# Ledger of designs, part 17: VH-VL binders against Protein disulfide-isomerase A5 (PDIA5)

Target 1, 129 residues: Protein disulfide-isomerase A5 (PDIA5), of Homo sapiens (Human) (q14554r378to506)
Amino acid sequence: WMQNPEAPPPPEPTWEEQQTSVLHLVGDNFRETLKKKKHTLVMFYAPWCPHCKKVIPHFTATADAFKDDRKIACAAVDCVKDKNQDLCQQEAVKGYPTFHYYHYGKFAEKYDSDRTELGFTNYIRALRE
Key: E = the ipSAE of ESMFold2; O = the ipSAE of OpenDDE; V2 = 0.75 times the mean of E and O plus 0.25 times the DockQ between their complexes.

## First folded at step 5 (VH-VL)

Design o07 (from g09 with heavy chain A32Y T102D; framework fv_cilgavimab; at its last look DockQ between E and O 0.54; V2 from the best seeds 0.00; counts 0 for: pae O 5.7 > 2)
Fold by ESMFold2-Fast, scan of step 5:
Structure o07 (fold): chain C 129 residues (1-129), chain A 121 residues (1-121), chain B 112 residues (1-112)
Amino acid sequence: as target 1 above (129 residues)
Amino acid sequence: EVQLVESGGGLVKPGGSLRLSCAASGFTFSDYWMSWVRQAPGKGLEWVGRIKSETDGGTTDYAAPVKGRFTISRDDSKNTLYLQMNSLKTEDTAVYYCTTDDYEIYGFDYWGQGTLVTVSS
Amino acid sequence: DIVMTQSPDSLAVSLGERATINCKSSQSVLYSSNNKNYLAWYQQKPGQPPKLLMYWASTRESGVPDRFSGSGSGAEFTLTISSLQAEDVAIYYCQQYYSTPTFGGGTKVEIK
């Protein structure tokens, strides 16, 4: 009599549960957190979205590339969570993924270029300092 | 809610001095470059000068007409911007606006209501 | 300093019609590294301070109606109001922030 000898494996870790340099934000801390960072690129996503799943490794690699730069953050918001629905509506998120660039918490523009590590990295490095 | 409130304007004689203040709230003042922009009655906008954030060196720049006469300073502990105006001339008569100076993205994104300085004999 | 020139000095447009304002800089305000034009547009209504309308030449500030659009690149820029409304009566200024800030002379928009 073994305890749970055929128990299914646990679900795959969510992006939020992975140990990455991506800053996972919710409605309650979004505004306050962004105000403290000079530059933040935010990915608004849904966990079920295939296009989002493809971009996650690229966005994560971008976050890791800038982890030691105190002025730069790569953040993500899960728009499917009940507590984030008001935030995603306020930020005019109409589809997934959506990428916004913020400067000290103020919206600057949508990022609509390549959804690759190279695309994100080139965008961030091209910001006027 | 970002707010900038200017004060200190008034009537001064040519050659006189006046100090303007701008009280800032609703944002992290110390992170921002700040500028003064003026507008003579019935005329267009003219940039007066700027002060950079402490992180960017806290240095000042001035438009040619005011260089050597005006001094911009800031007190980040009080979230306040200052404009010290010396050797005032009649052509300095204008409404003086305090503005946030986001040189990287927005330009002058937030403006105060302005304070009137009249230089007349 | 970069000199900014606006035209016309004033224009009268009927309600619902298109208003077009031009702005020329004495040198390019295009930043090659990010391909952004460091040119802003401001609206000043009677008795009020200026209000930011556009930055990076063509990006609308939050809350600005979509009838306002900016276009152009390098040294020649245009602000367009596609269907003029009564609340749009104002003086409009272009401003470069590529270097030491300079403003255009302003364009007064009035109802015909």
Scores: ipSAE 0.781, ipTM 0.902, lowest interface PAE 1.2, mean pLDDT 93
Fold by ESMFold2, look of step 6:
Structure o07 (fold): chain C 129 residues (1-129), chain A 121 residues (1-121), chain B 112 residues (1-112)
Amino acid sequence: as target 1 above (129 residues)
Amino acid sequence: EVQLVESGGGLVKPGGSLRLSCAASGFTFSDYWMSWVRQAPGKGLEWVGRIKSETDGGTTDYAAPVKGRFTISRDDSKNTLYLQMNSLKTEDTAVYYCTTDDYEIYGFDYWGQGTLVTVSS
Amino acid sequence: DIVMTQSPDSLAVSLGERATINCKSSQSVLYSSNNKNYLAWYQQKPGQPPKLLMYWASTRESGVPDRFSGSGSGAEFTLTISSLQAEDVAIYYCQQYYSTPTFGGGTKVEIK
């Protein structure tokens, strides 16, 4: 007799497909979505970037920590997608990952501190209310 | 585009009253704190007072020279900020600006064009 | 209330030269939780309302040219115009928003 080989595993889901608390935005909905949130931390990324891959679990955990606060969003923009390239240029993204903080959709600053869950959560919790 | 338009300025005698309005558009007015800032002719800027958003308690704060005489209110259904000025003094003569008051990040990021109040006998 | 003191009261600077404006607060305006200085800079041209230039001491508002920069922390701050242009003739104000808002007295910048 011959053993049937097991079926190949399904393709790995992309970060966007993983159904996390992260809001995955595109150029068409970026401004409208951010205007409705008091605080948004946006990760601009490329899926293939090694530095981005290291941060994704930390950023995802940060989004989960704030999932019940409707004023706070953790969002991501895939700058490799054609529909997002104009947005990433408009937002002056020069490299990946880049983290921007927005207040009701208005750019406030680039986040340049620790790219860990603790770094992100401390930053968001230290914002004045 | 964010716009703030003040109105209601004019000439008034000492001891009189005047109400200023500020019409807002281009943003969700009810989410924002708002301030009044004044500038006497040829002088610097002076904060008059603020009103918080309803979410943050809707309370007001005033600079000492106007406390008890001026009242700030808002009507979120009309996107309008108000300044009621009573017991006016000659030193209240100024251009009055309304501003968005972003205490957390920007400070006074959007300004109206101002309305002139002249208090003179 | 936190008292804001600007210096100089006025300065005249040749076109293309550096203008430096100083601002002191009577107390620190550094919010230790987020390490932000709650200090803003405004530009006011004759007949116009003030315009926000800088927030958090050194963060440039959108549309503000990169010749404007802010520096300092705690209680001492500087606004620098690296190469003065004709459109920069204005009065400049610092303002703290750490607590009850207060403004500096202003610095008038003119072309020499």
Scores: ipSAE 0.434, ipTM 0.824, lowest interface PAE 2.8, mean pLDDT 92
Fold by OpenDDE, look of step 6:
Structure o07 (fold): chain C 129 residues (1-129), chain A 121 residues (1-121), chain B 112 residues (1-112)
Amino acid sequence: as target 1 above (129 residues)
Amino acid sequence: EVQLVESGGGLVKPGGSLRLSCAASGFTFSDYWMSWVRQAPGKGLEWVGRIKSETDGGTTDYAAPVKGRFTISRDDSKNTLYLQMNSLKTEDTAVYYCTTDDYEIYGFDYWGQGTLVTVSS
Amino acid sequence: DIVMTQSPDSLAVSLGERATINCKSSQSVLYSSNNKNYLAWYQQKPGQPPKLLMYWASTRESGVPDRFSGSGSGAEFTLTISSLQAEDVAIYYCQQYYSTPTFGGGTKVEIK
């Protein structure tokens, strides 16, 4: 009569484990990767951050929208990972999420506007003009 | 590392011609706008002209003092920028620098060591 | 063309003291669409090419010490060296790239 306890469902895949057009960067390849792209919007985030969780779908959708443009990239850095702590500090990340725009690997500006797919898309589109 | 190396400078008489070259390395040359900037001895900096990337149309712009006399071109297969100078004047005497030209964001972020052009009778 | 005017032409400052360089443009170089000032500062040491210090008026280029700061908006800009060091002796130029690029006349900074 005792129902075999069903094994708990497998944990949901992390953002990095999902097949998206977002480039997940780490400290050792961050700058090298960015140098190869004319326009890169980088999301610095913490997986546990509620605001980050809310924005991730919008950012992912934006990355997919520009996936066919080799000069444009949307990237993400998990600042909670030990290997990325120095990177996040160097990039002056003070809170999550933080969005930085890079031009051929050089910091251009902090993106502090509409954190929706439309907002990100419009921003990147404007950069191409 | 980004490197820009100018060459072709020298002494030329007024009315003469000279061709400068700028060899680029350490970056994707074809993606960048490039500019020439000159500096007369003991004077300030003066923009000479620019050439856009091929993807942005590959068009050129020139400063008024050199327009019609100077021509900027590029060979992306050789990572080389050129400045053809015709009808040279004494006032064209200067160190000529090639620069990367991030017009949209940075200005001129990388510079060569320059090559001296002296126009004298 | 936009005319850039720097002041002073030369500046002598004691080591460790503040150096202030001013730059004025004949027209605003603030782009309304992105609210960025298309203004750059360059440092040129003797016998060397210019080096980019600052872009968008107040953003330091990589490797530039924190003692360098840029401020201003529209048509008036300032480069400040909070504590002048010996290696800071150079000529400094402002440049607008809002339209056809033009440079200021330069400011020579020396140790007093």
Scores: ipSAE 0.018, ipTM 0.687, lowest interface PAE 5.7, mean pLDDT 92
ESMFold2 (binder alone), look of step 6: mean pLDDT 92; pTM 0.938

Design o08 (from g09 with heavy chain A32Y T102V Y106W; framework fv_cilgavimab)
Fold by ESMFold2-Fast, scan of step 5:
Structure o08 (fold): chain C 129 residues (1-129), chain A 121 residues (1-121), chain B 112 residues (1-112)
Amino acid sequence: as target 1 above (129 residues)
Amino acid sequence: EVQLVESGGGLVKPGGSLRLSCAASGFTFSDYWMSWVRQAPGKGLEWVGRIKSETDGGTTDYAAPVKGRFTISRDDSKNTLYLQMNSLKTEDTAVYYCTTDVYEIWGFDYWGQGTLVTVSS
Amino acid sequence: DIVMTQSPDSLAVSLGERATINCKSSQSVLYSSNNKNYLAWYQQKPGQPPKLLMYWASTRESGVPDRFSGSGSGAEFTLTISSLQAEDVAIYYCQQYYSTPTFGGGTKVEIK
């Protein structure tokens, strides 16, 4: 047993590096991807944001719950990445997290209800009724 | 990007038949409801009929003037929509457009360029 | 069927001036469960297919200029072009999608 007290802990995997059903989108593929799904709930976030970190497990669980529904997608955009800054400005993201619902790629409304798996799931279920 | 291309239009005599096709690309065709909309020369738009996605029941609906004569079908494996037109009348003369039918939410979003059907003696 | 009536049939407006098109449905197209009007507006230029301008009566389609605005609720709707440009010369159609889809007769907008 060789202890190595000098070794730093390995970095935690980013949300994008975790194997989940969340679609991680960038400026280059945002529009084309959303147009191919009837209903998409998008979370605009910053990795450093404490409020975002608390929501990520709930949003991920929601995406996993709908993974087999061909009409539903839960997507995320990292607004801190240089390549996504124009996209987040175009979508009028003024804070993190921000949630938008898109219908076949068209912005329909902001989601401002509970940032929990239950809240997100009930919202999406209502869209299908 | 999203593209709808109609084909199969032409000149037919009254009582004849014609089949139109619409090739779709750039979107998940199988998830969309699809419609046909026609426009007689110099006239306004008239909805012909629609077909729902398979997950929404795959059912068809038709406007009264074409009911019983026209049949809409789809082949999701080929991303293609069809309109089978039977017992054609002179009043069926029109440009026929293929369109994505978001009738319960958006209206008709994407349209093809249309294909002309002329029914004349 | 819900009958859609547009007025006027044709409208001549000078460049830079306001154009107003009216659309009336024979019954309300407001869906009580979501409080949305199932009403769309289309623009059609010669030789081209119709282009969606407006949905939910007042929501502009992406890329549609701010000079286009929709208003109204229930059974009476208006499309306004605040400052007519040359490229706006077209026929405009309203359409309800509350039930079996029906279109208005169209309004031709021309330069005076």
Scores: ipSAE 0.000, ipTM 0.535, lowest interface PAE 16.6, mean pLDDT 87

Design o10 (from g09 with heavy chain F27Y S30D, light chain S62E; framework fv_cilgavimab)
Fold by ESMFold2-Fast, scan of step 5:
Structure o10 (fold): chain C 129 residues (1-129), chain A 121 residues (1-121), chain B 112 residues (1-112)
Amino acid sequence: as target 1 above (129 residues)
Amino acid sequence: EVQLVESGGGLVKPGGSLRLSCAASGYTFDDAWMSWVRQAPGKGLEWVGRIKSETDGGTTDYAAPVKGRFTISRDDSKNTLYLQMNSLKTEDTAVYYCTTDTYEIYGFDYWGQGTLVTVSS
Amino acid sequence: DIVMTQSPDSLAVSLGERATINCKSSQSVLYSSNNKNYLAWYQQKPGQPPKLLMYWASTREEGVPDRFSGSGSGAEFTLTISSLQAEDVAIYYCQQYYSTPTFGGGTKVEIK
């Protein structure tokens, strides 16, 4: 009916546009922001990556679970953005998603366990807080 | 930006006392473990002692040469670390650094500029 | 106390050449439960405080050039500078944090 049935639907909101407790960081603010939190788990991602899309709800739920803890943050970096390419190269991001744990802004280890809310939450709870 | 600024160094006679302060900024001081490390002129680094965060029990540990003579304390309301030095000896002559002590994860990650303590007659 | 021994005491290397510093602990600083070596390396330039270069024996601190690398496990460790630059002239210290912290005696790196 006067509609073009093949017209693309309106774009869905990006992760950064969603109302969540995930702290979205860019190259310019990454290091200074992380120094202010005792524990930060960072997800390096690409919006087009299917594995990233599957993890986003789990990582978001984890961030929301710790939203009231001032010492803990769950942060994300979009490695496809031009302004973040140097950061993602410096952090040795070789694929997506990649998860790093930082202690007061310093790289401590790579997180390679289950990419689920339970896995992330258990990891964060086990950190010396 | 993390900054540590020591003060209180100076010339003191053997048997005397001196108190050093370290003013901290740019991080959550009340949750950090803090250490003092010294360096005698032209010599290497020597750990003096540490104080844990109150969350981790607020306990202190000391190197054998200073145990019983030096006391480490902290005032979290002022973001300040202290080193009370009593019964000073000539071998205590050194530049004294305060450091953040991220013992569980990695070593001494931030250092102040140091303050010189000279113990001489 | 764990005793840390560094060698050599002094090292002269030409610009662009490799510098190698050794560090030995009197007992293992490898924690078997997490498979991490509780060993750090520091750089100290004249008139400056020490600067953390390396932790967990081989993890570079933020901002440290990739010409610096750490290796070893248990009780024997090495810091390597693959291509010495003028700004690398300094004294280098190893340090264990497996127990109460102790430092090596230091290695002075100079340009030939």
Scores: ipSAE 0.000, ipTM 0.528, lowest interface PAE 17.2, mean pLDDT 87

Design o11 (from g09 with heavy chain A32Y Y106W, light chain T59L; framework fv_cilgavimab)
Fold by ESMFold2-Fast, scan of step 5:
Structure o11 (fold): chain C 129 residues (1-129), chain A 121 residues (1-121), chain B 112 residues (1-112)
Amino acid sequence: as target 1 above (129 residues)
Amino acid sequence: EVQLVESGGGLVKPGGSLRLSCAASGFTFSDYWMSWVRQAPGKGLEWVGRIKSETDGGTTDYAAPVKGRFTISRDDSKNTLYLQMNSLKTEDTAVYYCTTDTYEIWGFDYWGQGTLVTVSS
Amino acid sequence: DIVMTQSPDSLAVSLGERATINCKSSQSVLYSSNNKNYLAWYQQKPGQPPKLLMYWASLRESGVPDRFSGSGSGAEFTLTISSLQAEDVAIYYCQQYYSTPTFGGGTKVEIK
């Protein structure tokens, strides 16, 4: 703020390096990957964003909970990467984190409920019914 | 759809007080940092202050001209942002906008229609 | 505090012609670690709140026509309207979000 400049912290080791059940997608493979899954919840994020950092453990736990379900995926897109800028703009991502649900690669709705493992898992369970 | 609706503006004398409200809908209000931005008649935009989300400490920051006189607060259960304005001065006359200010997002994404505060002597 | 300076204060352009607005910051708003410029542009029409047009200096907000483009890096930025339309008459503001938010003084775009 005025007294303390708010430059974002340097990029930390990326979420991708944790090798979780989250599918880390880029513009080049986004559409192709989503077509192969009946249900995908996508988190659009920026690595420097504090709100994203708080949600990442919850979203990761959700992905891990559904890892054995062949029709379900939890995916993430880093909107700060230059190669993902067009994708994030095309998907109308206006802030971070943003959560979208896709059905066989088609945008179906924005997820705007609780940003917790329980909230995400309850949402996905309802989609399977 | 995201909506921000300000209310509480009006005419007040110098030294008086006024409280503005901003009703939010269409997004998870509790996760967002919120700001107030004002615009004096015929002038440009001026940031007034912000309040962080509770998860980020719920702290407030203010522009120098309003520090000590204005207080920003929020009621996440009601999805409402407040601006309490005390010791009002004629130079506080402006349209006051409620805006989303989620940390490190591209400026101010969502804006309300604004509410006019007129401080006359 | 980062000071934002816009030029010109006002600009009269004929329909279909190019409009160019400049914005300078008193220090760089480029964060070298992520290579992003923390610079946004807003459009404000009479009686309306500001509307976000551009973010990250050059990315158009959803629904913004492609005649609007942003360029520049570091401390000098430009907003260009390639073919001015009647609905583009407005005041345009640049804004940095690298530190405590500050706005430029605005540039009024009107028809010649």
Scores: ipSAE 0.000, ipTM 0.513, lowest interface PAE 18.3, mean pLDDT 85

Design o12 (from g09 with heavy chain S30D A32F T55Y; framework fv_cilgavimab)
Fold by ESMFold2-Fast, scan of step 5:
Structure o12 (fold): chain C 129 residues (1-129), chain A 121 residues (1-121), chain B 112 residues (1-112)
Amino acid sequence: as target 1 above (129 residues)
Amino acid sequence: EVQLVESGGGLVKPGGSLRLSCAASGFTFDDFWMSWVRQAPGKGLEWVGRIKSEYDGGTTDYAAPVKGRFTISRDDSKNTLYLQMNSLKTEDTAVYYCTTDTYEIYGFDYWGQGTLVTVSS
Amino acid sequence: DIVMTQSPDSLAVSLGERATINCKSSQSVLYSSNNKNYLAWYQQKPGQPPKLLMYWASTRESGVPDRFSGSGSGAEFTLTISSLQAEDVAIYYCQQYYSTPTFGGGTKVEIK
């Protein structure tokens, strides 16, 4: 008898395919988008990275917390995509995840504190003071 | 891309008035603090005054030489910044630049090309 | 107002050589709460508006070549161009934004 293998389950939706308040940016729109927001926290990531996978729910929750604030954005860049590799190199991304804070599109500092919703939220709230 | 375009400059007699405009595009104008900076021919830069975003209170501040004579205002619905100049003096002769003012961090990060105001009889 | 003093007024430097511009504020522009110096540097070429080069005394604006570096803290600051290029011929201004903004008098950089 011919045997057919069972089909694997469908893959999970990518972060970009999920309905979230996170702004998913690419090299072509990165700088133009950031210039339009007073405060943007950017997560540079790789979809395969375990540390990134753990942070994604926290970062997404943070984006949702600020979705009604016109001056604030939480954005993400997938550094594995061919079209984003130049951007991630120019932004000096040396590992994943990497978090940068931009003020009106200008790099201000690297975020190296707690990778939790509380940590991100407190950081962003302090920027508005 | 951020663009700032000044207009309204020209020749005016001492004691006269003039209104400058700055048309902004490529960014969320209503979120930005805005400043005017001037430069007399062959001289250095001099800050004139600023206006905060409405989110930050919409207040204005002025340099001592222009306080009481100049008024800065904004129309966020038109993405336009204004400088109303009254009681003009010969020492007000300068190129006037419109600039974004990120007060807490960056100083003046985007600038227009400027508009020349000449105060002379 | 905080008075900004630049030196020298003009500087002639050979291509590829180091150019050094000094800026002194009449009082400290270091903000204790965030430990940052509220000091910016601008480049102005003839017929053009000023261009922001540096903020917080030593942070380069995006797109500014790494031959430009800022140093100093409190009331004394330096802008250094490590290897002068032809395109760097301009007038350079320091500016404090700790209080009501004030600019230095400018330093004209020319090729020797």
Scores: ipSAE 0.000, ipTM 0.570, lowest interface PAE 13.4, mean pLDDT 87

Design o13 (from g09 with heavy chain A32Y E104D I105Y; framework fv_cilgavimab)
Fold by ESMFold2-Fast, scan of step 5:
Structure o13 (fold): chain C 129 residues (1-129), chain A 121 residues (1-121), chain B 112 residues (1-112)
Amino acid sequence: as target 1 above (129 residues)
Amino acid sequence: EVQLVESGGGLVKPGGSLRLSCAASGFTFSDYWMSWVRQAPGKGLEWVGRIKSETDGGTTDYAAPVKGRFTISRDDSKNTLYLQMNSLKTEDTAVYYCTTDTYDYYGFDYWGQGTLVTVSS
Amino acid sequence: DIVMTQSPDSLAVSLGERATINCKSSQSVLYSSNNKNYLAWYQQKPGQPPKLLMYWASTRESGVPDRFSGSGSGAEFTLTISSLQAEDVAIYYCQQYYSTPTFGGGTKVEIK
């Protein structure tokens, strides 16, 4: 029979290309953006990292849960991008994913708990109490 | 970066009044709680009072020694914090510092250079 | 209000030696909901405003050298300078922010 091969599908959108409440930050706007929010949880990641890929939907769900809260932000920095390498070095990112909590732009602590929507959400809610 | 600049200090007689200002820059002033902290010459630090952000109600709190005499206010459009001091006493003689007040996290993270208030005959 | 007591009032330490400052609160400043101690440490050098060194009792402020460390929980806290340098000559204050803010009386650190 006649066979017509299908064209390959278009590539899946990157995390940055998805319409979510996650603030995708770069070296040029990182400091100024974080200073505007009382609480920011930042995920430093690499798009190729399997551990990062597993966390992304959980972190995105967390950001979407807090989208209407003026004091809360969930932000992400792609450390593989050339323009972000200096930022990731300055923030002492040694592996991916790395989660840092910032209070009004100041580094406060590493988040080392569960990398799930529940874990992130409980952490952020505790900060507001 | 973050800067806090106090002004308005000077010599005042007991019973007099004085208004201090603190000009803020380098951060989103309206999002921050702000405090005044004072230090008498050769003495330790003493918290004077605070004002919350408008989002948190814009309310004020005062240390017992200044309640009823001092009033803290803010003008977010001018990024400026104020301390109105009335019925001044010799015990109010101190360098007055403007500080950012992150009460639920790490206390006072940014401080101005201070302005000296001397209450004397 | 919570009363903060520091000891000693003054401390003379040789360069390179360990300096230890104690701070006691009249009640616990540990917040059970987040398991954090609402205790900060400040450094004040002559002629300068105070500078935040440490918060949540043991978390070092950005840019503060690792020779500074905080420890303790509840009502008893310690600030340690593991190897005193000339630039560390200052008065150090503990401060609670669990309730209405109060400061310790200060500890003056001087070179022996």
Scores: ipSAE 0.000, ipTM 0.568, lowest interface PAE 14.7, mean pLDDT 88

Design o14 (from g09 with heavy chain A32Y, light chain W56Y T59W; framework fv_cilgavimab)
Fold by ESMFold2-Fast, scan of step 5:
Structure o14 (fold): chain C 129 residues (1-129), chain A 121 residues (1-121), chain B 112 residues (1-112)
Amino acid sequence: as target 1 above (129 residues)
Amino acid sequence: EVQLVESGGGLVKPGGSLRLSCAASGFTFSDYWMSWVRQAPGKGLEWVGRIKSETDGGTTDYAAPVKGRFTISRDDSKNTLYLQMNSLKTEDTAVYYCTTDTYEIYGFDYWGQGTLVTVSS
Amino acid sequence: DIVMTQSPDSLAVSLGERATINCKSSQSVLYSSNNKNYLAWYQQKPGQPPKLLMYYASWRESGVPDRFSGSGSGAEFTLTISSLQAEDVAIYYCQQYYSTPTFGGGTKVEIK
């Protein structure tokens, strides 16, 4: 007989609740915010998604690396929120995570390379040329 | 909020000249391509020309009807776009709109209120 | 230049009914590298500048009501207003930005 379970961990803070350089966007401010930045890499995600959870630290580190560059943003959209479902459907998000690059707020391409800080930073640095 | 305010329109005679200005605010003007679009009274929209951002070379392009007569320029220090119109013709009579221009995607997402240019003989 | 042709020139629709506007380009405005149509729709009310409604043929601009939808690909496009409201009375223009920008002739939408 052994019944000594570890206490369940407390609820984790959401990505939005963490103090990072990632811009957390919703349907109401998505277009307006993106138009103000020359280059924005957007991560469309679901909080429950294991692949998203693995990428979040890498994407956050990328956002923090570019925090002082006024022309660059790393943004995120939570596609499971009711108010964001129309946005994620309109942006053709078919799974999580999905990464899109926007130039002055307009969709330019889907990012399908390495989902690491190195992959994201190399991609963004190439855009600055 | 983004605002574009055109000025400088008025009544001119054929062969005359006129300079339009567009004052921009609420965005980083120097990063945007800018266009002029016109609309003759009771008619549709016609693109006049554009100027690219400095980072994209600062070059200009014009619609065939105005090429050689109109010149687009910008002063990023003043957040102002200009349209110099020379050798004006009666068919240049139109409301002239200043608009933000995104080259690769769909063109015109912000518009000014327009300024009327009347070329009358 | 790519020539844009709209039909009809004018359209009278009862409140709550569906309005359909067609736009044809003289050549394809589909960009093969990203599979996007470089086609936009604008709404212009009397005394006002044009307002962007749609881009990439079917992508609704922020703040535009769900009753507006765009469809089509290549050279043939449609703007649909599913349930016409009084505030939708306007002239609608299609525009390509695949090459140097050109606009359709406009479609005037009026209440029947």
Scores: ipSAE 0.000, ipTM 0.520, lowest interface PAE 19.1, mean pLDDT 86

